# Ledger of designs, part 18: VH-VL binders against SAC3 family protein C (SAC3C)

Target 1, 177 residues: SAC3 family protein C (SAC3C), of Arabidopsis thaliana (Mouse-ear cress) (q67xv2r213to389)
Amino acid sequence: NMEQLAKTLTSLYNIYDANRKPDYIYENEAEFRSLYVLLHLNPSSGVMGEPLSLWFRKLTFALVKSKEICFVRNLLRLYRMGNYKNFLSRTASEATYLQYCISEHHIREMRLVAVQYINNVCYKLQPYPLLRLSQNLKMKELDVESLCHECGLETCTDPDGFTVLPVKQSTFRSPED
Below, E stands for the ipSAE of ESMFold2; O stands for the ipSAE of OpenDDE; V2 stands for 0.75 times the mean of E and O plus 0.25 times the DockQ between their complexes.

## First folded at step 23 (VH-VL; framework fv_felzartamab)

Design y3 (at its last look DockQ between E and O 0.21; V2 from the best seeds 0.00; counts 0 for: pae E 15.3 > 2, placed apart)
Fold by OpenDDE, look of step 23:
Structure y3 (fold): chain C 177 residues (1-177), chain A 119 residues (1-119), chain B 107 residues (1-107)
Amino acid sequence: as target 1 above (177 residues)
Amino acid sequence: QVQLVESGGGLVQPGGSLRLSCAASGFTFRYYAMNWVRQAPGKGLEWVSSISWSGGETYYADSVKGRFTISRDNSKNTLYLQMNSLRAEDTAVYYCARVSWESYGFDYWGQGTLVTVSS
Amino acid sequence: DIELTQPPSVSVAPGQTARISCSGDNIGKSYVYWYQQKPGQAPVLVIYEDSDRPSGIPERFSGSNSGNTATLTISGTQAEDEADYYCQAWDSSDAVVFGGGTKLTVL
């Protein structure tokens, strides 16, 4: 599961960091180090363990300016700003397979944020089509429906035959991961 | 708009206890790490404690370890600081401060609540 | 633990450049944050990650961090910039550390 993967990757990172040669840049080191950022993407990471602000400062200039580190730093900001649209879009389009895998938990988090946002802020006057949400969440419509249901939201079919969130619902709950 | 409002400060005798609260609004409280920072009269800022968004991790300044306990109730959007065995040197305005998602800086602060420890 | 040292006071004439230093062993290896505090008010973040400005902070505020010294620079200092300024960093123990603060006086 994702928790085990995260723990394993953290351990691997620590082992690597402890045994790496100073001033040696491995060809895939940028990507490898980008994984550390993704593992600590959660806003609590600033308090839990070494803050990313400190971690980033310790990177070589070459690594900091690498596309991999720049990418995850962008994801970090998007995630923390709650920009679920761009976060999900960028992750879906630009993440490596491994980056995506270790980001799945965060992707889910952003999807939940999106659902919550839509429910709480957006469609106060009109139903919200799941098709629109699926586009933003980078999910299939049926999966979006399932996610909404997991969040305690109901869906219905509008007169045009589309599945929609009918109104803002007070039954929203964040499912436990 | 983000708001943090501290309460619970007051006058207490040495060895006494107080519980501070910080009511958060205008943002999704449960997603943010929070801090307590204090400032003695006419002195500088001193970090007191930090707590992760979930409350699973807490950190303390050496000066308050074993005496203060930071906690939070995400269902109430409230941060707490239980202060026991208070000392004169604990006299200060206590601020709650949010850790920015983007920068890790303390981007929002309350106006503080005054704690005076005196016999 | 990292210790951050600031000059207790800095004076500058209006329109001149104010520089406030924050010194610490290997502080350049950490990101530094700066806060502005005016009398009776809570601190306000003015610089994060050495040199980045939050939205709403004037461009005259800038920061740098290298070696053992981080510096907050206020170009074209204005009367309203008179305040206490604190540098802040995270240490290796995950503790938050503040400098002693610098009172900036605009003459």
Scores: ipSAE 0.011, ipTM 0.558, lowest interface PAE 9.7, mean pLDDT 89
Fold by ESMFold2, look of step 23:
Structure y3 (fold): chain C 177 residues (1-177), chain A 119 residues (1-119), chain B 107 residues (1-107)
Amino acid sequence: as target 1 above (177 residues)
Amino acid sequence: QVQLVESGGGLVQPGGSLRLSCAASGFTFRYYAMNWVRQAPGKGLEWVSSISWSGGETYYADSVKGRFTISRDNSKNTLYLQMNSLRAEDTAVYYCARVSWESYGFDYWGQGTLVTVSS
Amino acid sequence: DIELTQPPSVSVAPGQTARISCSGDNIGKSYVYWYQQKPGQAPVLVIYEDSDRPSGIPERFSGSNSGNTATLTISGTQAEDEADYYCQAWDSSDAVVFGGGTKLTVL
């Protein structure tokens, strides 16, 4: 449960802070502190805790410049911008297992944003290849096809197994998770 | 090909209202956070307001909080700034600016629209 | 809010190095962005995340950020570099903060 995880992480952070050594980062400390940012990417999520603006101010200089904190600060910016390509690419290549698991809801959100965008803006008479969606969304092609169907969109497959999304379908709906 | 075009500026008396628009083209507007930045004649850049890509989160400079409202219509690719209770110190060129996904800086700006608040 | 302070002007001869400072409490804990603005034009991003250049910005533009000071450095300054330069950061409340601007003069 994300709420209990947030409370447990806060307790861990208090232990780190009570044992603060100047310019020292405990092993894995930056990763565990980065999880707080990921839990609070969406302020309306209802996960209790300190606002991120105050939270970042309390980090030591060494932690602020750590690769783990820099990574999640970048993800926060990408999330706020709606930049699904870079959000998904950076998460797939740089996230630790724990960082990825905490981000799963936001990963799905970015994938849904992408499907809606492609359906709305691409040329109607030139269907969009699912292989290109698979590459952009960091999903297996079969999983991309399932996502399209979940959004109320149909797909077409030729005899050679090439699958496309016909765009500008009026049946798009946002699935409820 | 990315373009941002501001409109709605003009001369207004103190206490009046204006609504600025920023028409976006050449990119998928709904996926970008947007900002208003102003520049008084002969002065520097001053941030006014920010809005998230979905419109669910807004930020304001203290100097405009309670008087200005940022909004967006993602179906029309348009950013808005409703300015109420205008003061002489609001006189400026108002720019809309897009937040870059690659750099997080403001990578595209409009040419600006002039707002003059005077009697 | 963090306040960003820049010198109001810097003058350099062509070919020399210009340095424009941006001072703020603990600015080294934030990423700093730099914008160039020529008269009658909108600003142009020249440095992002302290030291990186966007595509199309000449290599003579560089940046650094440590402690309480970020610095924009223009090596081999050319006449077309004459402009106003602004630093910018996101403060701890995610508000945007600009420095007051620096007029760079090149003869």
Scores: ipSAE 0.000, ipTM 0.484, lowest interface PAE 15.3, mean pLDDT 85
ESMFold2 (binder alone), look of step 23: mean pLDDT 94; pTM 0.953

Design y6 (at its last look DockQ between E and O 0.02; V2 from the best seeds 0.00; counts 0 for: pae E 3.3 > 2, placed apart)
Fold by ESMFold2, look of step 23:
Structure y6 (fold): chain C 177 residues (1-177), chain A 119 residues (1-119), chain B 107 residues (1-107)
Amino acid sequence: as target 1 above (177 residues)
Amino acid sequence: QVQLVESGGGLVQPGGSLRLSCAASGFTFSRYAMNWVRQAPGKGLEWVSSISWRGGETYYADSVKGRFTISRDNSKNTLYLQMNSLRAEDTAVYYCAKVYWDSYGFDYWGQGTLVTVSS
Amino acid sequence: DIELTQPPSVSVAPGQTARISCSGDNIGKSYVYWYQQKPGQAPVLVIYEDSDRPSGIPERFSGSNSGNTATLTISGTQAEDEADYYCQAWDSDDAVVFGGGTKLTVL
């Protein structure tokens, strides 16, 4: 599905380029070109196409300055850094509907990165509150709890009834492993 | 509001023992990991010991391991530090510190209790 | 066994930006916390999880952590910011480690 979308987008870009008007951006062109970046956030995903470093150099100056291209360039940087908090926050606040739909796999990937990081890095003696995960992952608390369970992690309830994640659990596994 | 009140400090000779207490109020004590942190006069902060929210796991700085025992009684909202085989270098103000429930820093500290180990 | 190294002192003029470093091997792979301590007082948490501020801490306090260095940054430094500052992290055995402290002087 993502392969067909990438091929369709490439054909669309060829049409844009064949009809290039100087200093002109077609309606929605910047958004559709931004989708290419989102499809190729993870180069090991198997989606075919030229490397992003080369792809960015071929954009017109007007497209490079567009808000859509600037947004996905920043998102690419955050993805490569593993900065799940800002990746998820910016996607939730700034992505168009299409950009969000294309990003759903990467959104889940960043949420899994977060759960693994919290389990590996955070304070063993103090369980991590699911409320804070819910806020940072942009997920309902029950969905966060389900995600933790999918990762082989147990949650528990503190004395005030809040759901918390004890960290440093040796049972962690990536889902689909 | 949140209060942590340490007690049990005093003057002891080397080799002596003291038991510090930290009375907690204004929050649900059993939700939080607790710590002892000390500060020798004119020196920086030194972590001493930690205990998990349920009390089942404890950790100690190498300098106190085998001599100090941290414990808690969640029914009494009290943290304890049993200090045995005291040495001159244990002289410090001892703070109890509460872990911040959604951030893990030490958000509340007591005023401290002074332990002086000297002949 | 992680060791956190801070400069013993930093001086800045009022209104300028102060930067206090905290160096440790791979410290960027764990969360760093910062405390302010004024004479005769208990420490106060000013930064948690590398870069977040507790409620009531002025926006001029910020933090970052990457690689082997965490940094506390105070923009628009005021006289009331004069204090000792400590970084803190959890080591691989969940022991607590404090840096040696940095005395910030606002002159």
Scores: ipSAE 0.321, ipTM 0.660, lowest interface PAE 3.3, mean pLDDT 88
Fold by OpenDDE, look of step 23:
Structure y6 (fold): chain C 177 residues (1-177), chain A 119 residues (1-119), chain B 107 residues (1-107)
Amino acid sequence: as target 1 above (177 residues)
Amino acid sequence: QVQLVESGGGLVQPGGSLRLSCAASGFTFSRYAMNWVRQAPGKGLEWVSSISWRGGETYYADSVKGRFTISRDNSKNTLYLQMNSLRAEDTAVYYCAKVYWDSYGFDYWGQGTLVTVSS
Amino acid sequence: DIELTQPPSVSVAPGQTARISCSGDNIGKSYVYWYQQKPGQAPVLVIYEDSDRPSGIPERFSGSNSGNTATLTISGTQAEDEADYYCQAWDSDDAVVFGGGTKLTVL
């Protein structure tokens, strides 16, 4: 599970940090270090560590400017700013497999935020196609439907055969994570 | 319509304290990071502080670190800036600024509130 | 800390193209934002993420960012474009950094 993965990765990180050669950059060091950022994306996640600001200061210039570190720094900013759209887009398009796995709970969180936003803002006056929502959430349409149902929203089929959120609904609830 | 309305500015003596407020409306306040930016008379923009959308992370310019505290109450759609140990160089118009939802810039600004620190 | 440098002033004739530079070490690695500020008013976002325009901003405003320089370009400059312009980015400590500002004068 994710908790075990987080613990394992933290342990590996500590071992690596303790045993690495000074001033030596391993081939996958940037990606490996990027995972630390993702593990600490949410300060309330229970993962202990120093503030990320202090953590970043300890990185070499080469690592800080690496695409991997730049990527997770960007995700960090998006997360802190509540930018679910770009967070979901960028994780889907640019994250490595391992980065994505570590980010899954954050991705889910942002998807829930997105669903809430769509419900509250986007389809007050007209149905909202799940296909459109799937594009925003970077999910399959069927999975989006399930997520909507999990959030207490109902779906229906329009006259053209497309699945839609028919109207703004007051039954939205955040599912337990 | 997005609105940000700052309040709490005024004249204060050096060493004094002041608390600024920013009332937000027209958007889901709890989903956006918020910022304070100030501008001294006739000078450029200077970032003061930022707070994450949930309030779990705060950031400060070195010039105000240890003296200023940013906070927010999402239930009241209000952003705060507690300013302690005020200095003459803190004299400025203080703007409340909303983060652009799909960017890192600031898409909406209040009209600002003037803080004057003078003996 | 990253420092963003702008020219203090730029002058342009009406209808001509104005270019305002924002220089910083490796600024091209970060997104740059631009703000317009008219006297007695709050800043207005005119460019975000280097080159994108918010809704309501005229198409004559454009931006680019590469290497050590970001540029705000105003094609067909109009009298109402006279204002102060500020570039903004983030430093390595996730602090917001503004340029010193550029006064654009339309002659």
Scores: ipSAE 0.027, ipTM 0.649, lowest interface PAE 3.2, mean pLDDT 89
ESMFold2 (binder alone), look of step 23: mean pLDDT 92; pTM 0.943

## First folded at step 24 (VH-VL; framework fv_felzartamab)

Design z4 (at its last look DockQ between E and O 0.25; V2 from the best seeds 0.00; counts 0 for: pae E 5.0 > 2)
Fold by OpenDDE, look of step 24:
Structure z4 (fold): chain C 177 residues (1-177), chain A 119 residues (1-119), chain B 107 residues (1-107)
Amino acid sequence: as target 1 above (177 residues)
Amino acid sequence: QVQLVESGGGLVQPGGSLRLSCAASGFKFSRYAMNWVRQAPGKGLEWVSSISWSGGETYYADSVKGRFTISRDNSKNTLYLQMNSLRAEDTAVYYCARVYWDNYGFDYWGQGTLVTVSS
Amino acid sequence: DIELTQPPSVSVAPGQTARISCSGDNIGKSYVYWYQQKPGQAPVLVIYEDSDRPSGIPERFSGSNSGNTATLTISGTQAEDEADYYCQAWDSSDALVFGGGTKLTVL
């Protein structure tokens, strides 16, 4: 589970820190450190003893320039900006399996933000196809339907047999609330 | 193919009224929200009004609220814009446009009809 | 209400890359649409949902949207691309908003 993973990553962090060498990068160190960043992506996690900005400053130039660290720095920015579109797109297309697993909670958060935004802004004029929503959320259509229901939204079938969200629903509620 | 044809434009006096029509064909009109967008001579595009697929919801730009009324007859595949209390600044080419299926943009536009408000 | 700001004009030589910006507060949180309009013609949708192309639109057209700026990019610009370009989005007040438009000139 995530708690066990967090403990493991913390232990690894201490190991890497204790064995740090100037101008040397261990194999998989960049990946490991990227996972650490993802673990602390939400500032409310309260796990970090220092802000991520200070943490990044302590990294070597080589690590900062690694594709893994660049990737998670970008995700961090997107997350903080509430850019659910790019966050969901990037995680779906570029994250490693382990990065994705660690990010699942954050991905869910962004999907909920997306559903709320779409409910409030997008389908006010005509029903919204779940297929399109699935593409935007990077989910399977059936999972999207379930997510919508969890959020208190209703779905129906259009004349062509496609599942859609009826217009102007006011019953949205975040499952995390 | 999808076709949108506007009509009803012309010359009208300030304070007068005009009714625009948009005839739709080539698609299931009753399943799409529709819009009016206008463009003053030499100026940019300005959203005027939108109507939901069923006609149950309507939206208006502040500049036309209380004066313009958007409506539709799905049995006739026709969109309407009733324009009352016309002003000189309402002079423009008026386009009807179909809403893209994501409910944001417009994927098809008519050729437009010119409305000139002048004394 | 959101206001979308575009440069009034952009010039590019044939074969070069044209970039047209559309700026607005937190525009990156909204989906942006782009339209091409040639003289005497109705607008044509060239980009939907920030970066997707409708069928029939050349691959040289691309879009991005992040932060406070959406960008329409035309790589390998051709003479036929000379036109006015408009960005568009819905705001939180249930109003549709267009940018002021950008005239692209191919030199």
Scores: ipSAE 0.442, ipTM 0.797, lowest interface PAE 1.4, mean pLDDT 91
Fold by ESMFold2, look of step 24:
Structure z4 (fold): chain C 177 residues (1-177), chain A 119 residues (1-119), chain B 107 residues (1-107)
Amino acid sequence: as target 1 above (177 residues)
Amino acid sequence: QVQLVESGGGLVQPGGSLRLSCAASGFKFSRYAMNWVRQAPGKGLEWVSSISWSGGETYYADSVKGRFTISRDNSKNTLYLQMNSLRAEDTAVYYCARVYWDNYGFDYWGQGTLVTVSS
Amino acid sequence: DIELTQPPSVSVAPGQTARISCSGDNIGKSYVYWYQQKPGQAPVLVIYEDSDRPSGIPERFSGSNSGNTATLTISGTQAEDEADYYCQAWDSSDALVFGGGTKLTVL
């Protein structure tokens, strides 16, 4: 339950703040504080808590400069920009286990953003290779094909036997909507 | 390495015909849309024709519709331009160009083949 | 039916910044591509999707596109940058158009 996790983390943060030592970061404190940002990446999620703009202002200088907080601040920017390539690659290479587990919903959102973008933007005369989509979305090709079909898009096979996505299909539908 | 080599240019009289070829190597030709672009001596670039990856869709500039036919043979990695009813205004260097799948720019061009239409 | 207009020539001193414009109605709603062509050679893509550089293109090349004007900018212009430059856009019917070209002279 993400709401209960957010409440538990807030209680933990209150304990950290009540025991504040100047220029000190408790063991794993930066990671646990980073989880709050990940829980609130999507403002429409309904997860209870203070707005991120106010939340960031309350961090100590040491925490603001920490690896973990810098990472999730970058993820927040990438999420808001819809930059699926960098969001997915940074998450795959840099997220801790806990950060990744909390991010699963947003990973799927970014993959859906990518499929919609490619179908809307790419060149009609030239279908998009599923191999490249697999690489960019960090998914096995079979799972990418299933995702495309879930979005109402058809795939086909080129003369060399490789699976491709014809773009500009009018049948696109977001499965989350 | 990606390579595009045009051939079949030359001197031809008005009203004549010519067939250009573009041999492709170093990439999966059958996955790419291809284009012909021409450049008259001392002039700028002019788009001539486009063909889809499979050959199922073709498009032409108004100046060449009905006279030029773009085609491809994916088993031979070759792009073609059949030019009929040639006019002096068709005198140009003809380039074949590949459309890059990710950004849709013409990322590779051939060296060009010169077509001269004169009496 | 977009028509792209470029100045026929631009001159710049070595080390200075060159700006080449490409004007068209609502061109800012389309992606713009830029090609460099040296005499006797095929064009080379230097900017794609308004502002991005292919690998191997020096960072001194940059681009922008808004409203009715796209601009290719070359900072710290070098003698080797002397060439013809063409803008290109795709219209809504998947046809394409090139600008008339701009001769960049580095004096």
Scores: ipSAE 0.108, ipTM 0.589, lowest interface PAE 5.0, mean pLDDT 86
ESMFold2 (binder alone), look of step 24: mean pLDDT 92; pTM 0.936

Design z6 (at its last look DockQ between E and O 0.32; V2 from the best seeds 0.00; counts 0 for: pae E 6.0 > 2)
Fold by OpenDDE, look of step 24:
Order: C-alpha cells, then sequence, then structure tokens
Structure z6 (fold): chain C 177 residues (1-177), chain A 119 residues (1-119), chain B 107 residues (1-107)
C-alpha cells in the first residue's frame, strides 16, 4: 500500500543521503528521487518536513537536469495548475511503470476533475461518447463507464450502438478515494 | 456530404425583425447541437446562440438575450434564429455551425447570410 | 467570464514556423479549438481539443495548451496558410468565447 511505499522510499532516501558523493549520481538515483517527488505531489500529504521547492534546491545540478526529475517537476506544475489534460497525457506517455503506479491516486483525482468538467461545463448540448472520454482520460472505455457510474452519472447507448454520457446531469458526485 | 445553407438575411431597419434559417443535409440533424455565430464587417467571430440536439436547451450571448430566439425543427432539418428589436450593431454575416460529435468544436459551417440593420 | 487574447497579426516567411498564441486566465484547464478563415470564406476547424487535428487538415498544423496560453503552430508554413485564425473555448457560464483573431501573413 501507499503507506508502506512511503516508508520504504523514506528509508531509501536516507540511504542515498548518507552515501551522497559530490558530483556523483548513483544508478537509478534520479528515478528514486522522482518517485519521492510523486509521493509528495499533494501538499496535503503531510509527510515532508520541508516544501518541495526547498527540496529541489538541495539536489545536485546533474539530478535536477535528469529526465526523471524534469518529468516530475513538470507533473508537479501541471498538478498544481489543475491541468488534468496534460497531466493525464504525460503520465500515460512518459511515466515509468513505478512512476505510474505511485501516481495512480493522483491520476484518479485528475480523471475525476475531467469527468466533472465535461459534465458540468462544456458538453451539455449533446451526448458525449465514452470512447472520446476514454481517450482524454487515458483509460479503457469500460473503465470510463464504471468511473462515470461511481460519480453518479448515467450512461446510455446511442442509436449507433455506442455508449454515451447524456447531457449535463445534476447527480454528479465525487467519489471518495 | 455535410452541408449547411443559411438564408433569410437582408436589409432591415432598426427595431425591425428578421428570421434566419439554416438548412442542414448530409447528416442526422437531430443528433447534433447547432450554433449561430456572426461576424461584423471587418471584425472577428462572435458567438450568438446555441441549441441542444433536442432543442430542449438554448443559450444566448448577453448581447442578444431577450431579443433573439434560437429554435430548430428536426423533422425539417432546419435551424432558425428569430431576431427581434434589431440594432445597427447586429449587422453581420450570420453563420450556422454544427457541433463536432466528439467535441464541442464547430466542425462544419455554412457560407453565411448577411444581415444589415440600417435606417 | 474568460477572455481570449490573440496577437492581431503574425508574419512568417515561407517554410518557416508560425506560432499564434491565445491567452486567457487558466485557459489550460479548458479545451481550445482553432479555426482558419480565408477572405470571403467561412471558418474551417483546423485544431480541436487543444491538439487534435480533423481529417483533411495537414500535419503541419499542431496545437498545444498549457497554463494561460494555447498555441497554434504551423510548421513549414505555405502561402496557402495565409488567413485569419481564431481560438475558441467555453467559459464557466456556458458561453462560447472567441479570440479576437490573428492575421497570418506569409511573406
Amino acid sequence: as target 1 above (177 residues)
Amino acid sequence: QVQLVESGGGLVQPGGSLRLSCAASGFTFSRYAMHWVRQAPGKGLEWVSSISWSGGETYYADSVKGRFTISRDNSKNTLYLQMNSLRAEDTAVYYCARVYWDSYAFDYWGQGTLVTVSS
Amino acid sequence: DIELTQPPSVSVAPGQTARISCSGDNIGKSYVHWYQQKPGQAPVLVIYEDSDRPSGIPERFSGSNSGNTATLTISGTQAEDEADYYCQAWDSSDAVVFGGGTKLTVL
């Protein structure tokens, strides 16, 4: 679970710090540190003793410029901005397996934001195909249907046999994680 | 092939009324939301009104609220815009546009009909 | 209500890359669409939902949207690309909003 992972990453963090060498990056250190960032992506996590901004400042130049750290810094910006579109797109296309796994909770959050946006803001003039929604959420259509139902939204089948999200529904609710 | 053809434009005096029509063909009209967008001479695009696929929902720009009425007859594949209390600033080419199925982008536009409000 | 701001004009030499910006508060949270309009013609959809391209639109057209700015990019710009370009989004009041338009000139 996430709690166990957090403990493990914290222990690993201490090991890397204890063995830090100037101008040296251990193999997979960038990946590890990227996971640490993702673990603390939500400021309400309460696990960090210092802000991420200060944490980044303590990294070596080589680490900061690594593709892994650049990637998670970008995700952090997107997350803070509430840019669910790019967040979902980038995590789907660029995240490693472990990065994706540790980000699943955040990905779900962004997907819920996306569903809310589609239901409440834009797509209320005609039914919205779940296939298109699946492309935006970067998940399978069947899973999108399930997610919509979890959010209290109904789905139906259009005359062509495609599953669609009916126009704006007042029953939307954000499910508990 | 998808086709949208606007009609009903012309010259009208301030305070007058005009009814625009948009004839749709080449697609199942009743499945698509429709929009009116206008463009004053030498100016940019301005959204006017939207109507849901069933006609149950309508939306208007603040500049035309209370004066314009969007409607549709799905049995006739026709979109309408009733314009009352016309003003000089309503002078524009009026386009009807279809909503893209997978998005709310406007994927097809008519060639437009010119409405001129002048004394 | 969201307001979309575009530069009034952009110039580019043939074969070069043209970039047209569309700025708005938190525009990155909304989907942005782009339309091309040539003189005397109706608008044509060239990019929808930030970066997707309709069938028939050349691959040299691309789009992005992040933060407060959406961008239409035309790589290898051709003379035929000279036109007015409009960005479009929806605001929280369920109103359609267009940018002021950008005239692209191919020198």
Scores: ipSAE 0.329, ipTM 0.756, lowest interface PAE 1.6, mean pLDDT 90
Fold by ESMFold2, look of step 24:
Structure z6 (fold): chain C 177 residues (1-177), chain A 119 residues (1-119), chain B 107 residues (1-107)
Amino acid sequence: as target 1 above (177 residues)
Amino acid sequence: QVQLVESGGGLVQPGGSLRLSCAASGFTFSRYAMHWVRQAPGKGLEWVSSISWSGGETYYADSVKGRFTISRDNSKNTLYLQMNSLRAEDTAVYYCARVYWDSYAFDYWGQGTLVTVSS
Amino acid sequence: DIELTQPPSVSVAPGQTARISCSGDNIGKSYVHWYQQKPGQAPVLVIYEDSDRPSGIPERFSGSNSGNTATLTISGTQAEDEADYYCQAWDSSDAVVFGGGTKLTVL
């Protein structure tokens, strides 16, 4: 589970720190340290550990500048802004297999944010194409349609045969509530 | 090439009627909500009316409600604005515009047609 | 239900940065779009969804939106940027709302 993983990673980090060589990153060290950030994207998740603000201050310069740490710092900012489009796009293009696996809950959370946002903000007279959601959410179109239905929203078909989401439906509900 | 071409503007007396048309080409007209936006001489943009892609829902600015009727014929790729009980303050260039489904902004505008209401 | 307020005019020297504001109650919870209109022409979309540029719009055009203010920024302003600029959002009642417009003068 995620709490056990966080404890195991912390033990690994203590071993890295005990063997610290200046300006050196052990094989896969940046990736494994990046996983701590992903486990703590939501401070209310209940995963125990050091707050991210303190945790980041303890990283070496080499780790701070690593691609893996820069990537997850950017994801943290996107998560806090609710920027689902860039969060999902960046994760799909840059995440390692392990980073992606740990992020799955947050990926679903961002997809739900997208559906709620589209329903609340987009133009009622112009239904939103599921093809666009599929591209932005990195999901197959049928899975996007299922997600909309899980949120209590209906879909329909446009004149060209594409599935669309009529927006500003009053039936929206979060499936996580 | 997306094109929107307004027609039907002209000089009309107060209390008169006029029918504007907007011919659309270069895109699947029936996929798009359509809008009329006007601009009085020397003034800013003012939204007039909107119609859903199917034609089933219409909306109007308070200033024209009850006097103007928006409609569309998707088989002819044409948007209409029937203007009744015209007033001097309705004098403006009338644009038809579409909203692009991906951006929800007015991505294409016609060149406009001038409506002048004076005695 | 939202009213969008823009300054009537903004003046900038060539090469300098122009900033055009669009103020509205909680405008940061809605997408804001920006249009450029040159004399005798139809409006042209220059920024959509707060900060995105359509194809063909120079990178010197950028936008932001937070709180009660959206801002169109033109860096390295050129004489050809002299125009009227309008912000636009969607009302909660599905009405279209335009700002009053800002005349940008490049001196």
Scores: ipSAE 0.068, ipTM 0.617, lowest interface PAE 6.0, mean pLDDT 86
ESMFold2 (binder alone), look of step 24: mean pLDDT 93; pTM 0.945

